VH-VL binders against MAM domain-containing protein 2 (MAMDC2). Designs and how they scored, part 33

Target 1, 162 residues: MAM domain-containing protein 2 (MAMDC2), of Homo sapiens (Human) (q7z304r168to329)
Amino acid sequence: IECDFEENHLCGFVNRWNPNVNWFVGGGSIRNVHSILPQDHTFKSELGHYMYVDSVYVKHFQEVAQLISPLTTAPMAGCLSFYYQIQQGNDNVFSLYTRDVAGLYEEIWKADRPGNAAWNLAEVEFSAPYPMEVIFEVAFNGPKGGYVALDDISFSPVHCQN
Short names: E, the ipSAE of ESMFold2; O, the ipSAE of OpenDDE; V2, 0.75 times the mean of E and O plus 0.25 times the DockQ between their complexes.

## First folded at step 21 (VH-VL; framework fv_trastuzumab)

Design z3 (from y3 with heavy chain E55Y Y100T; at its last look DockQ between E and O 0.68; V2 from the best seeds 0.00; counts 0 for: grease 19.8 > 18.9)
Fold by ESMFold2, look of step 21:
Structure z3 (fold): chain C 162 residues (1-162), chain A 122 residues (1-122), chain B 107 residues (1-107)
Amino acid sequence: as target 1 above (162 residues)
Amino acid sequence: EVQLVESGGGLVQPGGSLRLSCAASGFTFSDYYIDWVRQAPGKGLEWVAWIYSSYGYTRYADSVKGRFTISADTSKNTAYLQMNSLRAEDTAVYYCARDTYESFGWEYFDYWGQGTLVTVSS
Amino acid sequence: DIQMTQSPSSLSASVGDRVTITCRASQDISSYLNWYQQKPGKAPKLLIYAASSLQSGVPSRFSGSRSGTDFTLTISSLQPEDFATYYCQQSWDEPYTFGQGTKVEIK
């Protein structure tokens, strides 16, 4: 469930491939050296890595990007935390869902749209008494939907303090 | 060379209507946003609206929403601003601009027309 | 809406002077700030995008920088053609807002 997205791997997270909207690895040397890149949260540099969804790559805006965790392997409950960035927050929706083995799909968190360029901390109460996936989902409502970036996913077996 | 040419400005009475045109050349029209930005006499710049003709998406500033309609004819490389229910505060030079929108939302108005004056007065 | 506050509102300078103009955003906008030049009776012209990137064809005497929510346009050696009004514009979120301008006049 935990990932800082370094070394070009996703810690078991899988982007659900979609012909129009997908999560990508950002940062490091993945982009042209002339591109201006957001600073990642983990290393606070352009060379660090994060996951992102960007509206410029979207062809059909009714579709969503999904980044899906491995199934949980033992019962767990506590606080799921992560850092995120949202640009153009009025034109996108960033949400967190759980999905059980029966296919039940439940929203457990949704981003506020603060318009702040800083990395924001989310702390989400998470309970998986049965095997579950955690799904980070982004939808855009237009071509100027900006981007959403995600870094530093972690889990603590105690309740969130907020 | 990239060019944008506005036309259709003039004198109109309050409550009246006017249609502005923005003729574009020197670039692939459907690949860019076209924005209208206005400047009241002696004042600063105010964004009005944009259109992305590839998918027909539009956005409006709150000050003009419901009264102005932006549209485009891709076959003519031309954007239009239909202005209805005009008010004295709509008096301005209206510029059209090419709006370059890049990955990570980098955005800037890299080419502007020379503007067309709209005067709303009795 | 994100408010952009420019200062000074006007300044008087001589050819050859180093000129600085500042723009402050009402919230963090990262480097999503552009600078435009407008001469009387003319359309605005893009000078700087992404806070510090020089637009093609713009003289190298123009530069931009950022410190937090404060942005600076610098003209290292003012030329006769640089007497104009300068606007900053944020592109972080809609509505895209401009500063009220800084008029650079011949002393």
Scores: ipSAE 0.487, ipTM 0.800, lowest interface PAE 2.0, mean pLDDT 85
Fold by OpenDDE, look of step 21:
Structure z3 (fold): chain C 162 residues (1-162), chain A 122 residues (1-122), chain B 107 residues (1-107)
Amino acid sequence: as target 1 above (162 residues)
Amino acid sequence: EVQLVESGGGLVQPGGSLRLSCAASGFTFSDYYIDWVRQAPGKGLEWVAWIYSSYGYTRYADSVKGRFTISADTSKNTAYLQMNSLRAEDTAVYYCARDTYESFGWEYFDYWGQGTLVTVSS
Amino acid sequence: DIQMTQSPSSLSASVGDRVTITCRASQDISSYLNWYQQKPGKAPKLLIYAASSLQSGVPSRFSGSRSGTDFTLTISSLQPEDFATYYCQQSWDEPYTFGQGTKVEIK
């Protein structure tokens, strides 16, 4: 499930298509004066890539954007880490879920407020004794949901230190 | 032509109430946020509140929360600011502004009304 | 809340001068910074949005730039109609906050 989103296959991560809110690939081009897109965390450049959700096209504010990992293929337990940005502090919820093949859906992390323009490090205790997927989910509480960006997912087989 | 016109300002005693109006024209009212921004005499600008009339979402500055209520009548293309429990420090010119919200959440106030003066004094 | 520290509070300049106004944010706000011009008895007018984007109809002598949390409004050649008070404003998060303003006066 480790991924820096720098390759076309996106490490097998898939956006669940939604008419109004979706995860997109960000970066990959030089920023112009009319762009305020984040720089990716991997290369700290405009050419690097990340995933993002933008609320500008959300109309109902009850739909969620889901970025779903491939199923894990071997038992694993340790610390799942990733970097994220959240622009608006009030109108979105950024969470991490696990889902197994039986459909058990569990929240294992939720972003704190307020957000800032820097990349934030999240460290989450993660256990997958059998095949399961992780789901990065963004929900919006109102029209000013802003954006959520995600980059550089990594896993360590030791417990989180923080 | 985009226009915003404030009205309703005046002199009021501390503890009193006042209702401001912002009449909008020249654009689709429901597609935009409308904000109130105030300016005390000889001072800077202070954001007060915004409303998204399409869904009735509102936000307030802490300085006015619980005392002020922002609302809108889309049939009249008008935003309102109901001000209760007024204090001397609420004395200011009150502007309404069109708040344009764009991709990645960046936004700006691209059109402003002429402002209406509210004076709170005993 | 995000504090916007604007400098200088006032300056005197002559027509044709290069004028620079600075605004520093108390935290990283990316490029979520707008600049407004206000003349006495008038409402503010948008000049720059997203730190460096020139609002339609604004003269090209106005420009904005960013360096970290420092933002700069530049008037390349001051014109008579540019004598006014200028404000920066962050749009990163609520409450939206303004700098204290910079009054540009005629020397």
Scores: ipSAE 0.613, ipTM 0.880, lowest interface PAE 1.0, mean pLDDT 92
ESMFold2 (binder alone), look of step 21: mean pLDDT 91; pTM 0.927

Design z4 (from y3 with heavy chain F104Y; at its last look DockQ between E and O 0.50; V2 from the best seeds 0.00; counts 0 for: grease 18.93 > 18.9)
Fold by ESMFold2, look of step 21:
Structure z4 (fold): chain C 162 residues (1-162), chain A 122 residues (1-122), chain B 107 residues (1-107)
Amino acid sequence: as target 1 above (162 residues)
Amino acid sequence: EVQLVESGGGLVQPGGSLRLSCAASGFTFSDYYIDWVRQAPGKGLEWVAWIYSSEGYTRYADSVKGRFTISADTSKNTAYLQMNSLRAEDTAVYYCARDYYESYGWEYFDYWGQGTLVTVSS
Amino acid sequence: DIQMTQSPSSLSASVGDRVTITCRASQDISSYLNWYQQKPGKAPKLLIYAASSLQSGVPSRFSGSRSGTDFTLTISSLQPEDFATYYCQQSWDEPYTFGQGTKVEIK
């Protein structure tokens, strides 16, 4: 359930493909002449990798991008943490859900409007007493929805610290 | 060559209405955002509104919301700003600008028209 | 709203001088800052985008830099055509906001 998205590795996470909006691997070793890539959290550079969703590539705004974990293999409870960036938070929604094998969804976290452009730490109380997936979900309200980036997902069996 | 030409400015009384036009050429109109930015006499710049004509999305500054309407006619490559319930503080030169918006939300106004003066007074 | 504070409001300089203009954002906006030049009676012209990227056709004597929430426009050797008012503008979030302007005049 832990992933830094380096080495072209998604750690078992799967983008749920759809024709309109999807998660992609961001970052890497090159710069676009007229685009300046943000630095990733892991290496603090443009050479590191993260996952992202960008409103520029969205055709229709009815569907959402979902990045889905493997099913949990053993009971667990503790703190799920990750780093994220959001641009133009009014025009996008970034949420975290759990889904059991029967397909029952529950929202366990939603991003607040961003106050700073830096990577933000989220810490979410997480309980999986039976097999379930975690789902990182992004929706955009319009064409200037900005982007959402995600890096450094980890889990600790201790309650979140606030 | 990218070109933007505003028209429709003039003198209007408070509470009146006026419609500005922004005729665009030299680029694919439906691929870009068009913004209105205004400048009161002797003052700085204030963003007013944008439109993305291919899908009809719009946004407005709070100071004009409910009074101004931005629209576009892609067959004429023209954006419009309908200004209703005009007030003295709306007196300004109104510029239209091409709004270049790219991945990761990078954005800037790369081409501007010459501006059209709107004066609101009795 | 994100407030953009420019300093100075005006300055006098001679041809050949190095000129610096500062713009401070009220919050972190990353590098989402643009610089425009406006001559009297004319429309603004884009100089710098993304804090430090020079727009096509703009002379290389113009440059931009960022330190945290402080942004600087530099003219390395002022030319007669550079006497104008300069504005910064943030593009991180709506409403897009401009600094109040810095007027550069002949000394």
Scores: ipSAE 0.498, ipTM 0.800, lowest interface PAE 1.8, mean pLDDT 85
Fold by OpenDDE, look of step 21:
Structure z4 (fold): chain C 162 residues (1-162), chain A 122 residues (1-122), chain B 107 residues (1-107)
Amino acid sequence: as target 1 above (162 residues)
Amino acid sequence: EVQLVESGGGLVQPGGSLRLSCAASGFTFSDYYIDWVRQAPGKGLEWVAWIYSSEGYTRYADSVKGRFTISADTSKNTAYLQMNSLRAEDTAVYYCARDYYESYGWEYFDYWGQGTLVTVSS
Amino acid sequence: DIQMTQSPSSLSASVGDRVTITCRASQDISSYLNWYQQKPGKAPKLLIYAASSLQSGVPSRFSGSRSGTDFTLTISSLQPEDFATYYCQQSWDEPYTFGQGTKVEIK
């Protein structure tokens, strides 16, 4: 489940195709001064990679972008951490869900607002006693959607400190 | 030519009400946000509210929430600011501005009206 | 709310001078920073958007730059028509907030 998104396989994460809003791979090129997207968190480089959702093609605000992990293969419990960035001054919502093979869907984290343009660390208590996937969801609830960026997912078998 | 023209300003007593209008022309009104920004005499600029008329979304500064209402009539290319429960600190020149929001996130006020003066005094 | 600390509050300069105005944001706002010019009795006019992009029709003597949370408006060679009050404005988050302004006066 750990991933820095620097490999082509993206650690098995897949975007659920949506006509209006999707996860994309960011970075990998020289940054343009007119781009709002950040540098990756892993290398702090313009050539590094991350995942992001933007509002460029958003026409309706009822659909959600989903980035879905592979199923876990062994029981695990501890602290799931990742870095994220959300453009403020808009109505986007960034959440983390779990979903098991039976289809049980549960929200385990939601980003706080407001924030700043820096990379933020999220630490989420995570338990997967049986195979399940984690789903990063982004919804735009207004016309000023901006972007959400995700990078450097990690897991520790120790409980989150905060 | 893009134009914004404010009207409706005047003198009112504290607790009174006033309705401002912003008549827009020279562009597709519904494609843009329209914002109100005010400036107290001899002071700086304060954002008040914006409306996205095509979808009906609005947002307000905390200083005016519950007292001011921003609205728009797309058939008239006009935005409005209904101001109730007016206070002395609401005294200002009120500008309407075209708020350009780029798909890749940049936002700015590229056109402004001439402003209309609202004076709240007993 | 995001505070924009603008400096100086006022300055005196002569035609031909290089003028620099600074705004500091209370947090990281990326490049969501605009600069406006306002003359007495007139509405503000957009000069720079996205920290460094020159608005169409604005003279090239105006430029903007960013260093972290510090933003700078520069007038390379002050012209008679440039005597005015200048404001920075962040567009990162509502409420959109302005610096307190810098009045550029003739020396």
Scores: ipSAE 0.494, ipTM 0.847, lowest interface PAE 1.5, mean pLDDT 92
ESMFold2 (binder alone), look of step 21: mean pLDDT 92; pTM 0.941

Design z5 (from y3 with heavy chain S53P; at its last look DockQ between E and O 0.68; V2 from the best seeds 0.60)
Fold by OpenDDE, look of step 21:
Structure z5 (fold): chain C 162 residues (1-162), chain A 122 residues (1-122), chain B 107 residues (1-107)
Amino acid sequence: as target 1 above (162 residues)
Amino acid sequence: EVQLVESGGGLVQPGGSLRLSCAASGFTFSDYYIDWVRQAPGKGLEWVAWIYPSEGYTRYADSVKGRFTISADTSKNTAYLQMNSLRAEDTAVYYCARDYYESFGWEYFDYWGQGTLVTVSS
Amino acid sequence: DIQMTQSPSSLSASVGDRVTITCRASQDISSYLNWYQQKPGKAPKLLIYAASSLQSGVPSRFSGSRSGTDFTLTISSLQPEDFATYYCQQSWDEPYTFGQGTKVEIK
């Protein structure tokens, strides 16, 4: 489940196709003025990679972008951490869900609005006693939702400190 | 040629109402946001509200919430600002501006109207 | 709300001078910063977007730069038509906020 998104296979994460809003691979090139892309968190470089959702093509709002992990293969419990960035626009919601093979869908984390453009660390208590996937969801409630970026997912078998 | 033309400004008493219009031309109205920005005499610029005419989404500055209503008529390529319960501090030149929004939320006002003066005074 | 502290409030300069205007954001706004020029009795005009991108049709003597939360508008060689008031504006979050303005006057 750990991933820095620097490999082509993206650690098995897949975007659920949506006509209006999707997760894309960001980075890997020099910044363009018309795309204010963040530098990836792993290398702090324009050449590094991350995942992102952009609101530019969102016109109707009831759809969400989902980035879905592979199923876990062994029981695990501890702290799931990742770095994320959200533009301050008021029209986005960034959440983390789990979903098991029976389709049980549960929200385990929701982003607070960060005050600046820096990468934010999220630490989430995570338990997967049986196979399940984690789903990073972004919803836009309006056309000016901005962007959400995700990078450097990690897991520790120790409980989150905060 | 892109043009925005404001109208409807004038003198009103405190507590009064006024409706401003912004007539747009020279571009596809539905592809852009339209914003109102005001400027008190001898002062700086203050964002007031925006509308996405294509879908009708709106947002307001706290200073005008509950008193002002931004709207648009796409058939007329016109945006409006209904101002109620006007106060002395609402006195300003009111500009409408074309609001360009790009990927990753990049945004700027690339075209402005000439402005219309609203004076609230007893 | 994000505060944009612009400096100086006013300055006097001569034709040919290098002019520098600064805006500081109260928080990290990345490069979501625009610069406008306004002449008396006229609407603002976009000069720079994305902190350093020159708007089409704007003379190359205008440039913008960023260092952290500090943004700078530079006029390399002031021309007669450049005497005006300049404003920075952040587009990172609503409400969109402007600096208080810098009036560039003739010396």
Scores: ipSAE 0.677, ipTM 0.893, lowest interface PAE 1.0, mean pLDDT 93
Fold by ESMFold2, look of step 21:
Structure z5 (fold): chain C 162 residues (1-162), chain A 122 residues (1-122), chain B 107 residues (1-107)
Amino acid sequence: as target 1 above (162 residues)
Amino acid sequence: EVQLVESGGGLVQPGGSLRLSCAASGFTFSDYYIDWVRQAPGKGLEWVAWIYPSEGYTRYADSVKGRFTISADTSKNTAYLQMNSLRAEDTAVYYCARDYYESFGWEYFDYWGQGTLVTVSS
Amino acid sequence: DIQMTQSPSSLSASVGDRVTITCRASQDISSYLNWYQQKPGKAPKLLIYAASSLQSGVPSRFSGSRSGTDFTLTISSLQPEDFATYYCQQSWDEPYTFGQGTKVEIK
């Protein structure tokens, strides 16, 4: 469930398809003609890649964007970490959920209102005693909801050091 | 040619009300955000509010929230700022501006009206 | 709220001088910074958006740059029409906030 989103790899993550709002791949200089686009966390450059969702493309604000991990294959417990950016944090909600095969859906993290544009580190205690999906979810509350970006998802089998 | 023309300014007493108008031409009004930005005499600029006319979404600065209401009539290509419970500190030139908003939240005010003066004094 | 601090508050310069104006954000705002010019009795005019991009029709003597939370507006060779007050404005988060202005005057 680890991914830096480089080399056109989503590491098994998929969008839950939604006609209005989905996660996209951002970055990469070949398709980036503007030097002012956000830099990725992995390479700290315009050459790197990340995942993002942007309120500009949303027609209906009742739907959410979901980026869904592969189902876990063995029991695991530890610390799930990732880097994120939130612009216009008052007008969007960025959350992390788990979902089991029976559809049990549990919020395990929600972004604080970050005060700056840097990549923020999140460290989340994660327990999957049976197969589970991890879901990164973004909702917008209006047309100027800004964007959310995500990079460098990793897992450690030891407790978070928050 | 993009044009924004404000009107409705004047002298009012504290606690009074005024309605400002921003008449727009030269662009598709419903495709852009319209903002009000004010400037107290001899002072800097302060953002007040925006509206997205096609869908009616609005936002307000905390200093005016609950007292001012921004609205729009797309059939007249006009935005409005209803100002209630006016205070001396609301004295300013009020500008309306076209707000260009694009992907990744890049945003700037590319066209401004000439402004209308609001004076709040007893 | 994100505070924008401009420096200097005023300066005197001659036609032909190179002029620099600095704006500091109270937190990281990436490149979400715009520059405006305002002449007495007139509305502001957009010069630069996204820290360094020139608005259409703005002369190339104007340029913008960023280093961390510090932003600079440069006029490479000051012209008579450039005597004005200049404002920076952040667009990272609401409320959108402006610097207090820098007045550029004739020396």
Scores: ipSAE 0.479, ipTM 0.801, lowest interface PAE 2.0, mean pLDDT 85
ESMFold2 (binder alone), look of step 21: mean pLDDT 93; pTM 0.942

## First folded at step 22 (VH-VL; framework fv_trastuzumab)

Design ctl (from z2 with heavy chain Y101S F104S E107S, light chain W92S; at its last look DockQ between E and O 0.48; V2 from the best seeds 0.00; counts 0 for: pae E 9.3 > 2)
Fold by OpenDDE, look of step 22:
Structure ctl (fold): chain C 162 residues (1-162), chain A 122 residues (1-122), chain B 107 residues (1-107)
Amino acid sequence: as target 1 above (162 residues)
Amino acid sequence: EVQLVESGGGLVQPGGSLRLSCAASGFTFSDYYIDWVRQAPGKGLEWVAWIYSSEGYTRYADSVKGRFTISADTSKNTAYLQMNSLRAEDTAVYYCARDTSESSGWSYFDYWGQGTLVTVSS
Amino acid sequence: DIQMTQSPSSLSASVGDRVTITCRASQDISSYLNWYQQKPGKAPKLLIYAASSLQSGVPSRFSGSRSGTDFTLTISSLQPEDFATYYCQQSSDEPYTFGQGTKVEIK
């Protein structure tokens, strides 16, 4: 589940298609004058990549964007860390869920508000005694949700320090 | 051609009510935010409210909360501003503007109506 | 609320002059800053959005820049039709707020 999103395979992470709200690959050589998106966290450059959800295409605010990891293949427990950025605004919710093969869906983390334009480190206690996936979910509460960006997912078998 | 046309302005006494209309054309009304911005005589610009008509979301400036109501009729491509309990300080030219939200959710007013004058006086 | 401090309030200039107007935000608004031009008896007109993006149809003599919370509108060579009042506006958060305006007058 570790990923810096710098490879085309995106470490097997998959966006669940939604008509309006989706995770996209940010960064690279793509420049959009109509977009104010961050530089990636890995390389701190415009050439690096990350994942992001943007509210610009939101039409129905009950819809959510989900980025789904591959299933874990071995028992694991420890600290899952990732960097995230939330554009200023209050009309979004950024959460992390786990889901097992039986369909058990559990929230294990939720971003604090208010957001900021800097990369923030999240550290989440994570346990997967059997195969399960993690789901990064963004929900919008209104039309001014801005963007949410995600980068540099890592795992340590040691408990989170804070 | 994108066009916004305000109407409904006029003279009203303090405590009175007035309803402004903003008729839009030349674009998909429901895909945009519509904002009201006012300008007191000889003064600067003050944002009043916005509406996202497709979902019915609204925001208001504190100066008008509880007194003004922004609404829209998508079947008529028209936004409204119901103004109640009007005060002398509400005297202004009221503009409606198309509020374009680009990537990352920021907005700018790329098209404006000609404005309609509201005068609150005894 | 986010305050936008615009300066100067007014300035006199001649045709051909380089004109600079500044706007400072009371907090970090990233690049959520727009510039408008308003002529007497007319509605405002969008010039610049996202701090430095030129609106379609606006002459290239207009430009916008950002340094932290300081924003600058520059007219490289003032033309007769540019005598007007200019406003900055932040769109980072509600309430959206405008600068006090800068009146550009003929010297």
Scores: ipSAE 0.099, ipTM 0.731, lowest interface PAE 3.2, mean pLDDT 91
Fold by ESMFold2, look of step 22:
Structure ctl (fold): chain C 162 residues (1-162), chain A 122 residues (1-122), chain B 107 residues (1-107)
Amino acid sequence: as target 1 above (162 residues)
Amino acid sequence: EVQLVESGGGLVQPGGSLRLSCAASGFTFSDYYIDWVRQAPGKGLEWVAWIYSSEGYTRYADSVKGRFTISADTSKNTAYLQMNSLRAEDTAVYYCARDTSESSGWSYFDYWGQGTLVTVSS
Amino acid sequence: DIQMTQSPSSLSASVGDRVTITCRASQDISSYLNWYQQKPGKAPKLLIYAASSLQSGVPSRFSGSRSGTDFTLTISSLQPEDFATYYCQQSSDEPYTFGQGTKVEIK
């Protein structure tokens, strides 16, 4: 579940591919010439890596981009934390879900009017009493959505300080 | 050659209505946002509204929300600004501009029309 | 709304001078900052987008930079045709907002 995205595909997260909108690796030597993207959180430089979603190829804006964790292998409860950045505007919806093996989704966090920092910290109470996936989801409510970036996912077995 | 041509400006009484047109040519109209930006005489620029013509999505500045309506006719490559309940404060040159296409995440106004003057006075 | 504070409000310089114009955003806007030139009686013309990217057909003497929420337009060697008012504009959040303008006068 923990990932700083500094090595491609190190963390087991998978992008749910679709023809319209997907998560990509950004930063480091990887460049998307279609969008202006932040430097990564971990290294504060162009050499670091993160995951991002951008509206660059979205034609219909009925789709969501999903970044999906491996299934949990043991019961766990605590605080899931991550850093994110959202280009502000009313087109971006960035949410976190859990999904069990029966396909039941539960929203456990949603970005609320992203703030003033380049990277924002989210701390989310997380409970996985049975195998489940964690899903980072971006929906664009219009073509001027811009980007969402995600870095430094971690988990602590201690409750969040909220 | 990318071109935007505004028309429909003029003198109108407070509380009146006016419809501006923005005729576009030289690009795929449905790939771009069209924005209206106004400039009061001797003053700076103020964004008014945009439309994404392919889907008809619109956004408005708070100062005009509920009074102005932006629309488009893709068959004519034309955007419109219907201005109702006009006030003296709406007096300005109104520009239409081509905004960033949906293929990128950033906005900039790379082509502008010549502007059309709207004067609201008793 | 994001306020864009532009300075100076006007300046006068000689041909060949290096000219800088500053624009400060009231909150983080990443690199979503554009620069426009407007001559009297004319529509604005895009110079710089995304803080530092030069628009096609714009002379290389124009450049833009960002430091946090401070943005700078630089004209490395002022030319007579650069007499104009310059505006910054943020495109991070609606409403998109402009600076108040900087009038550049050639001595």
Scores: ipSAE 0.011, ipTM 0.544, lowest interface PAE 9.3, mean pLDDT 79
ESMFold2 (binder alone), look of step 22: mean pLDDT 93; pTM 0.948

